VH-VL binders against Large ribosomal subunit protein uL10m (mRpL10). Designs and how they scored, part 6

Target 1, 224 residues: Large ribosomal subunit protein uL10m (mRpL10), of Drosophila melanogaster (Fruit fly) (q9vpl3)
Amino acid sequence: RGKINIQRPKAPHYERARVVAVTQPKYPELPKAKSCFKTRAERTQQQQENPYNEIIAREVRNWLDHSRLVAFFHLSSITADDIFRVRVQLHKQNLHLKSYGSKIIEQAVKNTRYEAIVPLFHSNHCIVFSPDPEKTAALLRIVRRVPQMVLLGGIVEETMLSRNQLVAYAQMPGLHAVQAQLVQTLSQAPGHLIQQLQAHQNSFVQVLDVHAKNQMNEETPKST

## First folded at step 5 (VH-VL; framework fv_imvotamab_arm2)

Design s42 (from j3 with heavy chain Y106P)
Fold by ESMFold2-Fast, scan of step 5:
Structure s42 (fold): chain C 224 residues (1-224), chain A 120 residues (1-120), chain B 112 residues (1-112)
Amino acid sequence: as target 1 above (224 residues)
Amino acid sequence: EVQLVQSGAEVKKPGESLKISCKGSGYSFTSYWIGWVRQMPGKGLEWMGIIYPGDSDTEYSPSFQGQVTISADKSITTAYLQWSSLKASDTAMYYCARGYDIWTGPFDYWGQGTLVTVSS
Amino acid sequence: DIVMTQTPLSSPVTLGQPASISCRSSQSLVYSDGNTYLSWLQQRPGQPPRLLIYEVSNRFSGVPDRFSGSGAGTDFTLKISRVEAEDVGVYYCMQATQFPYTFGGGTKVEIK
């Protein structure tokens, strides 16, 4: 594993953080009433109307609207210290690692061109945002040292790309015109891209099963 | 045409310092890793470490950590391998090689090698 | 560290005949992304190494189609379908699945 200097990451904008903190809703206190029967579905609907979810969904839409690079990752078990080190290293390259609940992501992308990405977030996940698509190479270099983060695909210049297409983009020259035409050439219909992203996710799960069995086999010889 | 051109052969005495070079051309130097590989006379290949020239990020083999320093100067597209104090056991052929993918590590193009001889 | 073990050939190879080189890793080379980062290198006498195969079975640019790679997990094979005089040299397997990167001990291919 590569070591990074641990530094406290800076919030993108302090005033925004203050507004969110001050306006964060608290769950209303429910009176103890045995005469009131509410089903699990009714409680779930009340939670879905939580104003906090809409505030965070707007934050996600802001990240999507202002980022020319968005990368999606499957995230396996990782310690808080390790993810913090990765977050700091990414931040130094103007790459912003975020994690949001699937429900919030659904609300953020509903009725947008990006609604098709929702299935990627039914498993453990994280997203990296950047205003600079030239940082794609730096992103891939950093995450190579983080086996718990598996690249599924991304969005570059508002175009959805599979894992292989994003890797190809990272290797292109730094000329914006050439990169823009290449993004158009590499892009696929949303249906095909979703199949590719799901395939990578499913392949990863299958690999974890095989790897776990192989690790058990490797440990057996060492038991003596 | 991708090329890695290494500096010429060196003959040194134990305790002396040395810095050898590997100049890349025909590709985006800052977009690929450069690795260093040692081959002792009549022996196989040993990975020493790698550097990403775009930001000088390095990774060393535990066997070479603290024994050598890998660096790069992107303005002249050159990577370096250096010793502060050579030992007779450092006598070997040293190769530089480019990392194939931006994020994966098999070595696709190799330098011609620099022979380093350390003897009293 | 992942240890890479190569088996020596039992005898020199006759021109035009096939040759198989074996490589075994001490643990699985499957990376978390599902890919297997196993490469094969050729070193001709007095020359630097040359990449032949990457990710188990993909031929590098300019490599003749008589070279092929196969395998999975911990067991890998490089095959030369019809050995030519220029194929004399030492062949190395290499893993890049985890740091430190490691090489096999090499398998010498000689012509009789």
Scores: ipSAE 0.019, ipTM 0.537, lowest interface PAE 7.7, mean pLDDT 78

Design s43 (from j3 with heavy chain Y106W)
Fold by ESMFold2-Fast, scan of step 5:
Structure s43 (fold): chain C 224 residues (1-224), chain A 120 residues (1-120), chain B 112 residues (1-112)
Amino acid sequence: as target 1 above (224 residues)
Amino acid sequence: EVQLVQSGAEVKKPGESLKISCKGSGYSFTSYWIGWVRQMPGKGLEWMGIIYPGDSDTEYSPSFQGQVTISADKSITTAYLQWSSLKASDTAMYYCARGYDIWTGWFDYWGQGTLVTVSS
Amino acid sequence: DIVMTQTPLSSPVTLGQPASISCRSSQSLVYSDGNTYLSWLQQRPGQPPRLLIYEVSNRFSGVPDRFSGSGAGTDFTLKISRVEAEDVGVYYCMQATQFPYTFGGGTKVEIK
């Protein structure tokens, strides 16, 4: 069906392109060189990129585009058996642990709003993806017991969060309640919807007040 | 405000079962851990275990693994500590406490305590 | 298990004088993220414990500024700059770096 398979990200969809008889090339024109030596030296400085890296970079981009929760970790030395057990625990919660090379991550996020994360991946690392941001708390509980995985930060609903903000999000009941109430309101019968909207507007204001008070009463600031 | 209210004192005989409660209010019950701490008469604090009510995930101290069961009912914002068969050595004050953060493990708000006396 | 050792067992102090409590762990309390999960609790007679300090040196809300925490690795100190009558009680250090969480044996602060 049209479901996004998070285990195997969909290949890029065909997009409409402008149909133009003449297209502007990126910058194919080179000034005519007077010396063949300089042209050859310039060519030898250019390495053909591994096509496999481009394919994996597209896979990473697809995971980023279709995951509402992305968490970044530094990964210390860990046995294959231990990481496998963690992967199984995460999978039960619809959390998908992936590891990609830093060059592939750089290619995937280059020219996106997430380009700032590249420095996080210069050491050993892993990423957890999920279509469900409600699983943030489950993720953090599981990895709390895995000292080899150190939370660096993440992306929730396309918003980049620090480690402290991601932990705060996991403990944020007001926003989750608001999301649930809005979904319930939208899914109800048309005649019942108007009454629910008024009731949930009042509940929404109270939930936002609780959320604001919870944010203001945050007394355990963590290192950024 | 945040409040944890525990059930009243209990007097039991060895071999009897018991379940004590800790009701949370003034906060989102499913977004914070609840820990249980034992304090024997005239002694210090002992960590028993912790539960995350949102999905009932538990972690026990090795000294209490198999001795007690920790559970929670999120519909009534209540956590429980249960014994299948009490011993005289279970005589103690039992505290529940809210774990502020899943990473930090400190307890910010504490219940008033439940005194459990087990004697023959 | 990480073993937490507190000294002294008892600390009689004159009102307005400073008090100092030491806490030592059997291994480093620095977690893999570089943070140190050491907290201090106060238990007044007949009352439940109350959080004073978290992550070595951060005062919890409502805790008077006469309380301060310091230390690193395995050696930690709680200081009360000027002891008040309401400070009578037992003080515990607690580590949350590793499961199971463990407490120090407690230090009784009393007025002499």
Scores: ipSAE 0.043, ipTM 0.534, lowest interface PAE 6.2, mean pLDDT 77

Design s44 (from j3 with light chain V30L)
Fold by ESMFold2-Fast, scan of step 5:
Structure s44 (fold): chain C 224 residues (1-224), chain A 120 residues (1-120), chain B 112 residues (1-112)
Amino acid sequence: as target 1 above (224 residues)
Amino acid sequence: EVQLVQSGAEVKKPGESLKISCKGSGYSFTSYWIGWVRQMPGKGLEWMGIIYPGDSDTEYSPSFQGQVTISADKSITTAYLQWSSLKASDTAMYYCARGYDIWTGYFDYWGQGTLVTVSS
Amino acid sequence: DIVMTQTPLSSPVTLGQPASISCRSSQSLLYSDGNTYLSWLQQRPGQPPRLLIYEVSNRFSGVPDRFSGSGAGTDFTLKISRVEAEDVGVYYCMQATQFPYTFGGGTKVEIK
């Protein structure tokens, strides 16, 4: 009952943001502005985006409320073609990859039990939703092959879990009752979850630092 | 006990097709990855690709993408490595190996190997 | 691709003496989850490879305690504290941090 989209590849809410984006009106060219204030076009764009932001925020709330699996990722630079291929692979498993602006996410989770996740979205991010928590294992297998997507944590059966707890959940036998009991055992207070999610981000930062140093070392000895 | 049992040695001509097998037993076949590794005579190990039998999810080494097909039949707990058209350069020992967990960080159990000889 | 370089190419050792094999990767093997996916395999003559060490330093079940692994980032070492006759074979390091998985070229351990 609380879960929608049990058999459908895409929920109605899933496509709304794209329909809005496609129907976005074009704005004419503007004259030069010399003040510190935004141009009229910029103010008009901001006003147009405000109503759409609320609509999209409601979609995010619906996804959160009706998905039994929600996974949060940091997203490094990735080509449109690569993310499209990932989206297709995930979609085959009834996993729905979504990207939303930080302000929209903050608006969506404001005054909810999920408000603690807001700090995770101040950098590039994406979220995967699914009505089926047993797809956690499939999700982790797919993203293992996408180095640009770094798992930060998630929500399973309305319980917030760290990365390690999601991995443990994914390895559990396919008995749903056993998995539900495990989720309760692995559950975390919001403060503790944030600590674990930040630890994963720190590991990611360390990986990025090492990668950057390796790239510099590889490029430095090369001549022309 | 965990065992991976591979099919017997093959002798083929260039251009022929071939499908070799790796049968898993003593564990939950659909809960572990199966990888394929080539070892040319007197040479080292080369990773070819991997499959998760639970959903037939595959990943190939770029060097082997399009040259071989990896598949699995979970009803008989068997993984396969297949060539549509063999080359003399495919002469090698082929190993299957089990990937330990869902993230596949290492291969813990190995098959005995299948020797494939391709000669005119 | 991550290139794995092993030294030495061959290591003749006296029975009961220690042996050390080095493995260097072209880039860090630390994955975004904080784990380093570096394993060591042993291949005895005419046998399939056998897992010795996984995730840098963890001995696999049934592997004698004379085998130990260490290292971080790009530099890794496999040590055999007291080489026995049964340790003759080729040793490979393998990385599973990034696809494609890659192996070192191998180090042949022989008895003098």
Scores: ipSAE 0.143, ipTM 0.599, lowest interface PAE 5.0, mean pLDDT 80

Design s45 (from j3 with light chain Y31F)
Fold by ESMFold2-Fast, scan of step 5:
Structure s45 (fold): chain C 224 residues (1-224), chain A 120 residues (1-120), chain B 112 residues (1-112)
Amino acid sequence: as target 1 above (224 residues)
Amino acid sequence: EVQLVQSGAEVKKPGESLKISCKGSGYSFTSYWIGWVRQMPGKGLEWMGIIYPGDSDTEYSPSFQGQVTISADKSITTAYLQWSSLKASDTAMYYCARGYDIWTGYFDYWGQGTLVTVSS
Amino acid sequence: DIVMTQTPLSSPVTLGQPASISCRSSQSLVFSDGNTYLSWLQQRPGQPPRLLIYEVSNRFSGVPDRFSGSGAGTDFTLKISRVEAEDVGVYYCMQATQFPYTFGGGTKVEIK
């Protein structure tokens, strides 16, 4: 009930996204099937579309449709206060940080040209949207001070780019003709883009592992 | 040709205010960071802070936060370092340097330096 | 703050001989993106600092082949294969992995 109250969303959608993100199951280690007392839907091991989830998925599609810059990040453990400060700083540059469950993202990009990005969202993640691709450099400067956010890649003017390609794009801001040519050139790389983006995430995990081992191997109480 | 040209030497008394400048040329001023580095007489280098002129975004070393203000005027491609009240301990050579790359990973071009002498 | 320690404090060297400068950081300089933000600067007498090496091992434009950088994690080395008269000066390592950026104490290279 109360369906009429959600038919015309004029209230800030970020609040609704937060409620959905908090309540949605993450499903990282959940068994595919438990025996005996599951509903028909649970027995199929499929995620059913919920009218509420479809409303949030439509919000995500709207962001994708109206954003010329979309950046994907791995998000390590971060406090609510710290992420709020990052959101405020990004908002000043017309950059909008959003967090959605993987199920919502899958529903949003299903049957679109961006369906291939779904694997990026199986781990902790967040997305930054902007209608202005010239803000790519500002985005990268801001997240440089947020060690919990690791750039995986993005979409610029409907073209999927790896981390390195997005960094290269950011170095040529303000020249629209040159930027368009650069995006086209960068996107001509042979191979599977998703594999490249996943490789960056795997490299980050390896870096953290090496860093942790190096900290342990220093064997001094004052290696601060 | 990338150049950073700093203002001339200054001789001041304790308590006086001062603003020194660093003018960039030969590159897109708003696309690179400008950092400020202090070198006290006969000593090494100390990082003071950095500014991105495109949006005036700043980051200060904790040792210098509240002691100096870093600013930039993109219309004349100039960055500034200023003190409201100088101390004798501020006597030093001050360098500006261009921070390369979006990640601010290193300083590639340096100004010639501004010598600031603060004495009674 | 990350503390950068340079050895030796001074390096008197005969012209044409190699010189080696070490830099150690109090913690790993590997950033979350996998890059190591360690650079080397040269300061000749009466001149501003000059970039020699960035990101551990990359020579900056115009820097002679005789300069090379190496290292990983917390231990880094700058080598001059054959020291020339114009190489006299103070050399600094700098880390930009974590704010505040910090410099080594410097190593003075001079001719004996």
Scores: ipSAE 0.165, ipTM 0.573, lowest interface PAE 4.2, mean pLDDT 80

Design s46 (from j3 with light chain S32T)
Fold by ESMFold2-Fast, scan of step 5:
Structure s46 (fold): chain C 224 residues (1-224), chain A 120 residues (1-120), chain B 112 residues (1-112)
Amino acid sequence: as target 1 above (224 residues)
Amino acid sequence: EVQLVQSGAEVKKPGESLKISCKGSGYSFTSYWIGWVRQMPGKGLEWMGIIYPGDSDTEYSPSFQGQVTISADKSITTAYLQWSSLKASDTAMYYCARGYDIWTGYFDYWGQGTLVTVSS
Amino acid sequence: DIVMTQTPLSSPVTLGQPASISCRSSQSLVYTDGNTYLSWLQQRPGQPPRLLIYEVSNRFSGVPDRFSGSGAGTDFTLKISRVEAEDVGVYYCMQATQFPYTFGGGTKVEIK
């Protein structure tokens, strides 16, 4: 109505209109067929958001497709300087630390064999990529010294592995052929693996809290 | 069999340099950490640091950072502990030990020890 | 640094009697992976340390079953069910949960 600016108690028809509006179900708006025509605002929004999102999603897909090692981590509070030092240390081993928004990851893996990983990225996270699966042990040794990064699991030679399976893989110094067989042997059903990774994520929040408290306690004895 | 063999006892004067060794055999040397532990006469054990010989990655105890250098030569399966300038307070038994797996969650095999005596 | 406190300082025992050693840490030894990196070492007179127990309760290869480890969080115990003459030595607990790794002060086990 044209007189919407100020509403005071009114005639019965106003109260009835309010009651009808409250009691009727509200559904998401479904746009009418636009015959390839969009409003200017809608075209501007699509140009600003859709192309950039798809470009980044394509970048993530390229990392996944060209990396024989992908490791997923929960990332707790860490300073920019500290994460930069970790990134440099990882880069020396051809390990590439990346962070992407959850929606971008979902778009990147939608309708792929890796779609099951999406739930891992609800909270703060980061991913390490490498074309070299032999670097799994180097990755885990570096991360052992970074308490803010908690390993959730990974993908080695296109096979999803839990945290424990990835650790087992890292401890094997065997030839590539033997390692490929081991990866196949260690593989699990996707549903079971994702449940374990999610459970570990929840447990890691508690473990990280304990570790943070340990760090605080450690600082106290050092006071002069 | 897994074996760690350390170099022989040393008698040095303050200010002298020293490099002691720990040779691993019977296992993949580049796949396990080597740690160094000090034991002062009549005292307990002190962790000094570790090295992963496969890529020479090191971690030191803050008490020993800058006091010693840990290194390894994978071609001869040997780890080293080195001082640029010894002090009388460095008099101790020094042990090397193999760190289990990639986490170094414990030390499973130990060398026989190298006694270092620093006196004037 | 995590401080490891061992009690008692010395434990004179009669052959065949049990011995118990306690180790307390200044903070929890649970690592971010849920494992507790607490080990026990034995050092016989004039010999290097030897691993007895790793990750609280796991007996290392070749270690007699009379040795057992237990505990959680910050309080850990090493038990010898029946002390033998060869058990004379100093026992140390060690934590590898965080850097720097630290040892307990040691407990000397002696035959009366």
Scores: ipSAE 0.261, ipTM 0.605, lowest interface PAE 3.4, mean pLDDT 80

Design s47 (from j3 with light chain D33E)
Fold by ESMFold2-Fast, scan of step 5:
Structure s47 (fold): chain C 224 residues (1-224), chain A 120 residues (1-120), chain B 112 residues (1-112)
Amino acid sequence: as target 1 above (224 residues)
Amino acid sequence: EVQLVQSGAEVKKPGESLKISCKGSGYSFTSYWIGWVRQMPGKGLEWMGIIYPGDSDTEYSPSFQGQVTISADKSITTAYLQWSSLKASDTAMYYCARGYDIWTGYFDYWGQGTLVTVSS
Amino acid sequence: DIVMTQTPLSSPVTLGQPASISCRSSQSLVYSEGNTYLSWLQQRPGQPPRLLIYEVSNRFSGVPDRFSGSGAGTDFTLKISRVEAEDVGVYYCMQATQFPYTFGGGTKVEIK
């Protein structure tokens, strides 16, 4: 029997989209067609009409929407045992290694700000998700030991970052300072919270921009 | 100023245990790796292993796996190198060094070294 | 393990003359992302090692511009454009492309 006092439908522990996705029935595999011959066009059409792909694409969109850290990797040949060990090490740090077909990724990011990443997934790939952007450093330490995983870039706090920018983000001492400033802001009158958070985002972008420009200047030094 | 200060010289007999230390200061101790490097008298450098103090993640050289233990105590910003049973062949200068970051894989600042002499 | 071979084993140099040290790896030091994790260290008599060059060609803070690093793949060179008395010591190359990290055997730079 239902337990109404345990369930709170007005204030779910997780977001509505995730509830819908989780409660959707698993699509059973359709029995093999009686005909053993199909044209390439028919096979392509059957593949595109697979409703399971839409369910998985929706799952990927939910991961993208609810993860504050997303990292994209090219994956060279690696044994099942080796990737499993990597997955376990990542999981201990609340980092979730996922692999999806390129077609599912294309379907998931279509009509989103992330559509530009599609070309990165034409070869073998994997994605790491985490709700905690402070785990970026832990991610890079683990992956540094796995030469088969090549960092392509990522998304942190809804901002797309190149490989070098993601590395710079991981090394910034200001992450702890930003957290402390947020706590101070929350202890004050809340009227200016949004403006202060936006200011921190702008400062971070400026630091990365200055660092990138300084590296360019060092490669082409001024005449002395 | 970034500084790594190691414990003083040790004179031990074979079979004795030993724990030497490397104290970091002037930087975020939990944000950098600490590596241990051995230099036998008159010989070159040998990498022993590394530790990330933030989560105690370790990586050892196969030659030293099972021979030593690397640990760290982030509350006192100190890394350790430990032997359960010393051998005469452990006589060497031991250096700790800071790994600059999680990506570049080089040691930027070095301790002054701890001389360990094991003889009967 | 990646084996690092340094030549020469010793380099007697006249003050003010250039010195060149070679380092060869048994495998390519290019990591899958394209970076090359090769460093050069200097050890003066009785002192700990000191970082000179990281990632093949980048001078560390405080390192004089007479030191330069170059190379690619498996062959790397450290050059001192004009040797000073303070440059006496042993120089090591180090690879950090894969575990275990390994060092070259060292090159002793001495004044003639």
Scores: ipSAE 0.019, ipTM 0.506, lowest interface PAE 6.5, mean pLDDT 77

Design s48 (from j3 with light chain N35D)
Fold by ESMFold2-Fast, scan of step 5:
Structure s48 (fold): chain C 224 residues (1-224), chain A 120 residues (1-120), chain B 112 residues (1-112)
Amino acid sequence: as target 1 above (224 residues)
Amino acid sequence: EVQLVQSGAEVKKPGESLKISCKGSGYSFTSYWIGWVRQMPGKGLEWMGIIYPGDSDTEYSPSFQGQVTISADKSITTAYLQWSSLKASDTAMYYCARGYDIWTGYFDYWGQGTLVTVSS
Amino acid sequence: DIVMTQTPLSSPVTLGQPASISCRSSQSLVYSDGDTYLSWLQQRPGQPPRLLIYEVSNRFSGVPDRFSGSGAGTDFTLKISRVEAEDVGVYYCMQATQFPYTFGGGTKVEIK
């Protein structure tokens, strides 16, 4: 699954035109540079004093601070039309797909607890935000149809989770108390991200085993 | 106890409309996919499509796209398979099945089947 | 579409003897997440299909230990270590790595 070509050109002409118009950037062509040489001062100014980057970095911090679910994806080549369809589908579930440059992400999370995510954004990427962690399952169902988006990991209730841990979290419907306890347990162990994620793998498996056993008991006519 | 109970056998004429049902019980209906599978008399299994009842998200096999409509009513935990105009070639056993897991991609529990006969 | 080819078409087996069913896909069934979405179903005469094996080798709840699945990439096998009378039926492999989901043509297991 997830090998669906959402670029399928069966949309009516008017719909195609509307989608393309909405998704494509609406800015003038970049003017030709007068010179390819940049002074040290010009390079420094370009990197540090771009007020647009600071404004967008604040937007990213706002999303991180107000979202209880954040998912990180690698993004392969995808058409503007296809990404727009994904964005619309996600938005219906209160899931907000955002794309930011790696320097903006770095600037947004510098000197914060989220600084560890920076390495994830040195390649093509996108992020999905939501105030509702219960939407994790909906997110993964939607993304399963988009092979260009590969889940890398995420943050749920301020706790960093690997891909496998986030998938496990999504598969625990109806046990919100257990999910909350698992997330809280993870948050008490501050360490290097990789070591932390590997250390908690066993806990997720044990919780899933208990959940699966409870689900089987509920699905059998064993007790009345 | 997880159960998928399908509606009874149907005998129809070509051109007639039909809507058959699959009622889920013993689990959270909105948390699992429902798939539809066709089995023509004496033949193998053909996947028709799936629906996620929680948000009515659907995916169809290309060979069935435009031929049938899959829907669900979560208030009565029932999924539906519908034809606007039946053809004799629609004569088959139709099964509904529960998609267990977002990532595993398999059907764990199956309905008993609904036999649809379309006479010439 | 991924084409699933099963062999043999029929497998007459003496009670207590092993049976082996092969399933070959036209493309690799490994998804981008590293998992392989290949399952095996059993259909007894006049009954709906029943899940036996999911994700190549995992036995579903209530399925006897005599059933086992194996394979990788494009070649998969379902084995019944000791065929019993209740094992008579048609067996199907199914892939769910890519839409549309597709089934093998089926293998009929019969007692001789």
Scores: ipSAE 0.015, ipTM 0.516, lowest interface PAE 7.3, mean pLDDT 78

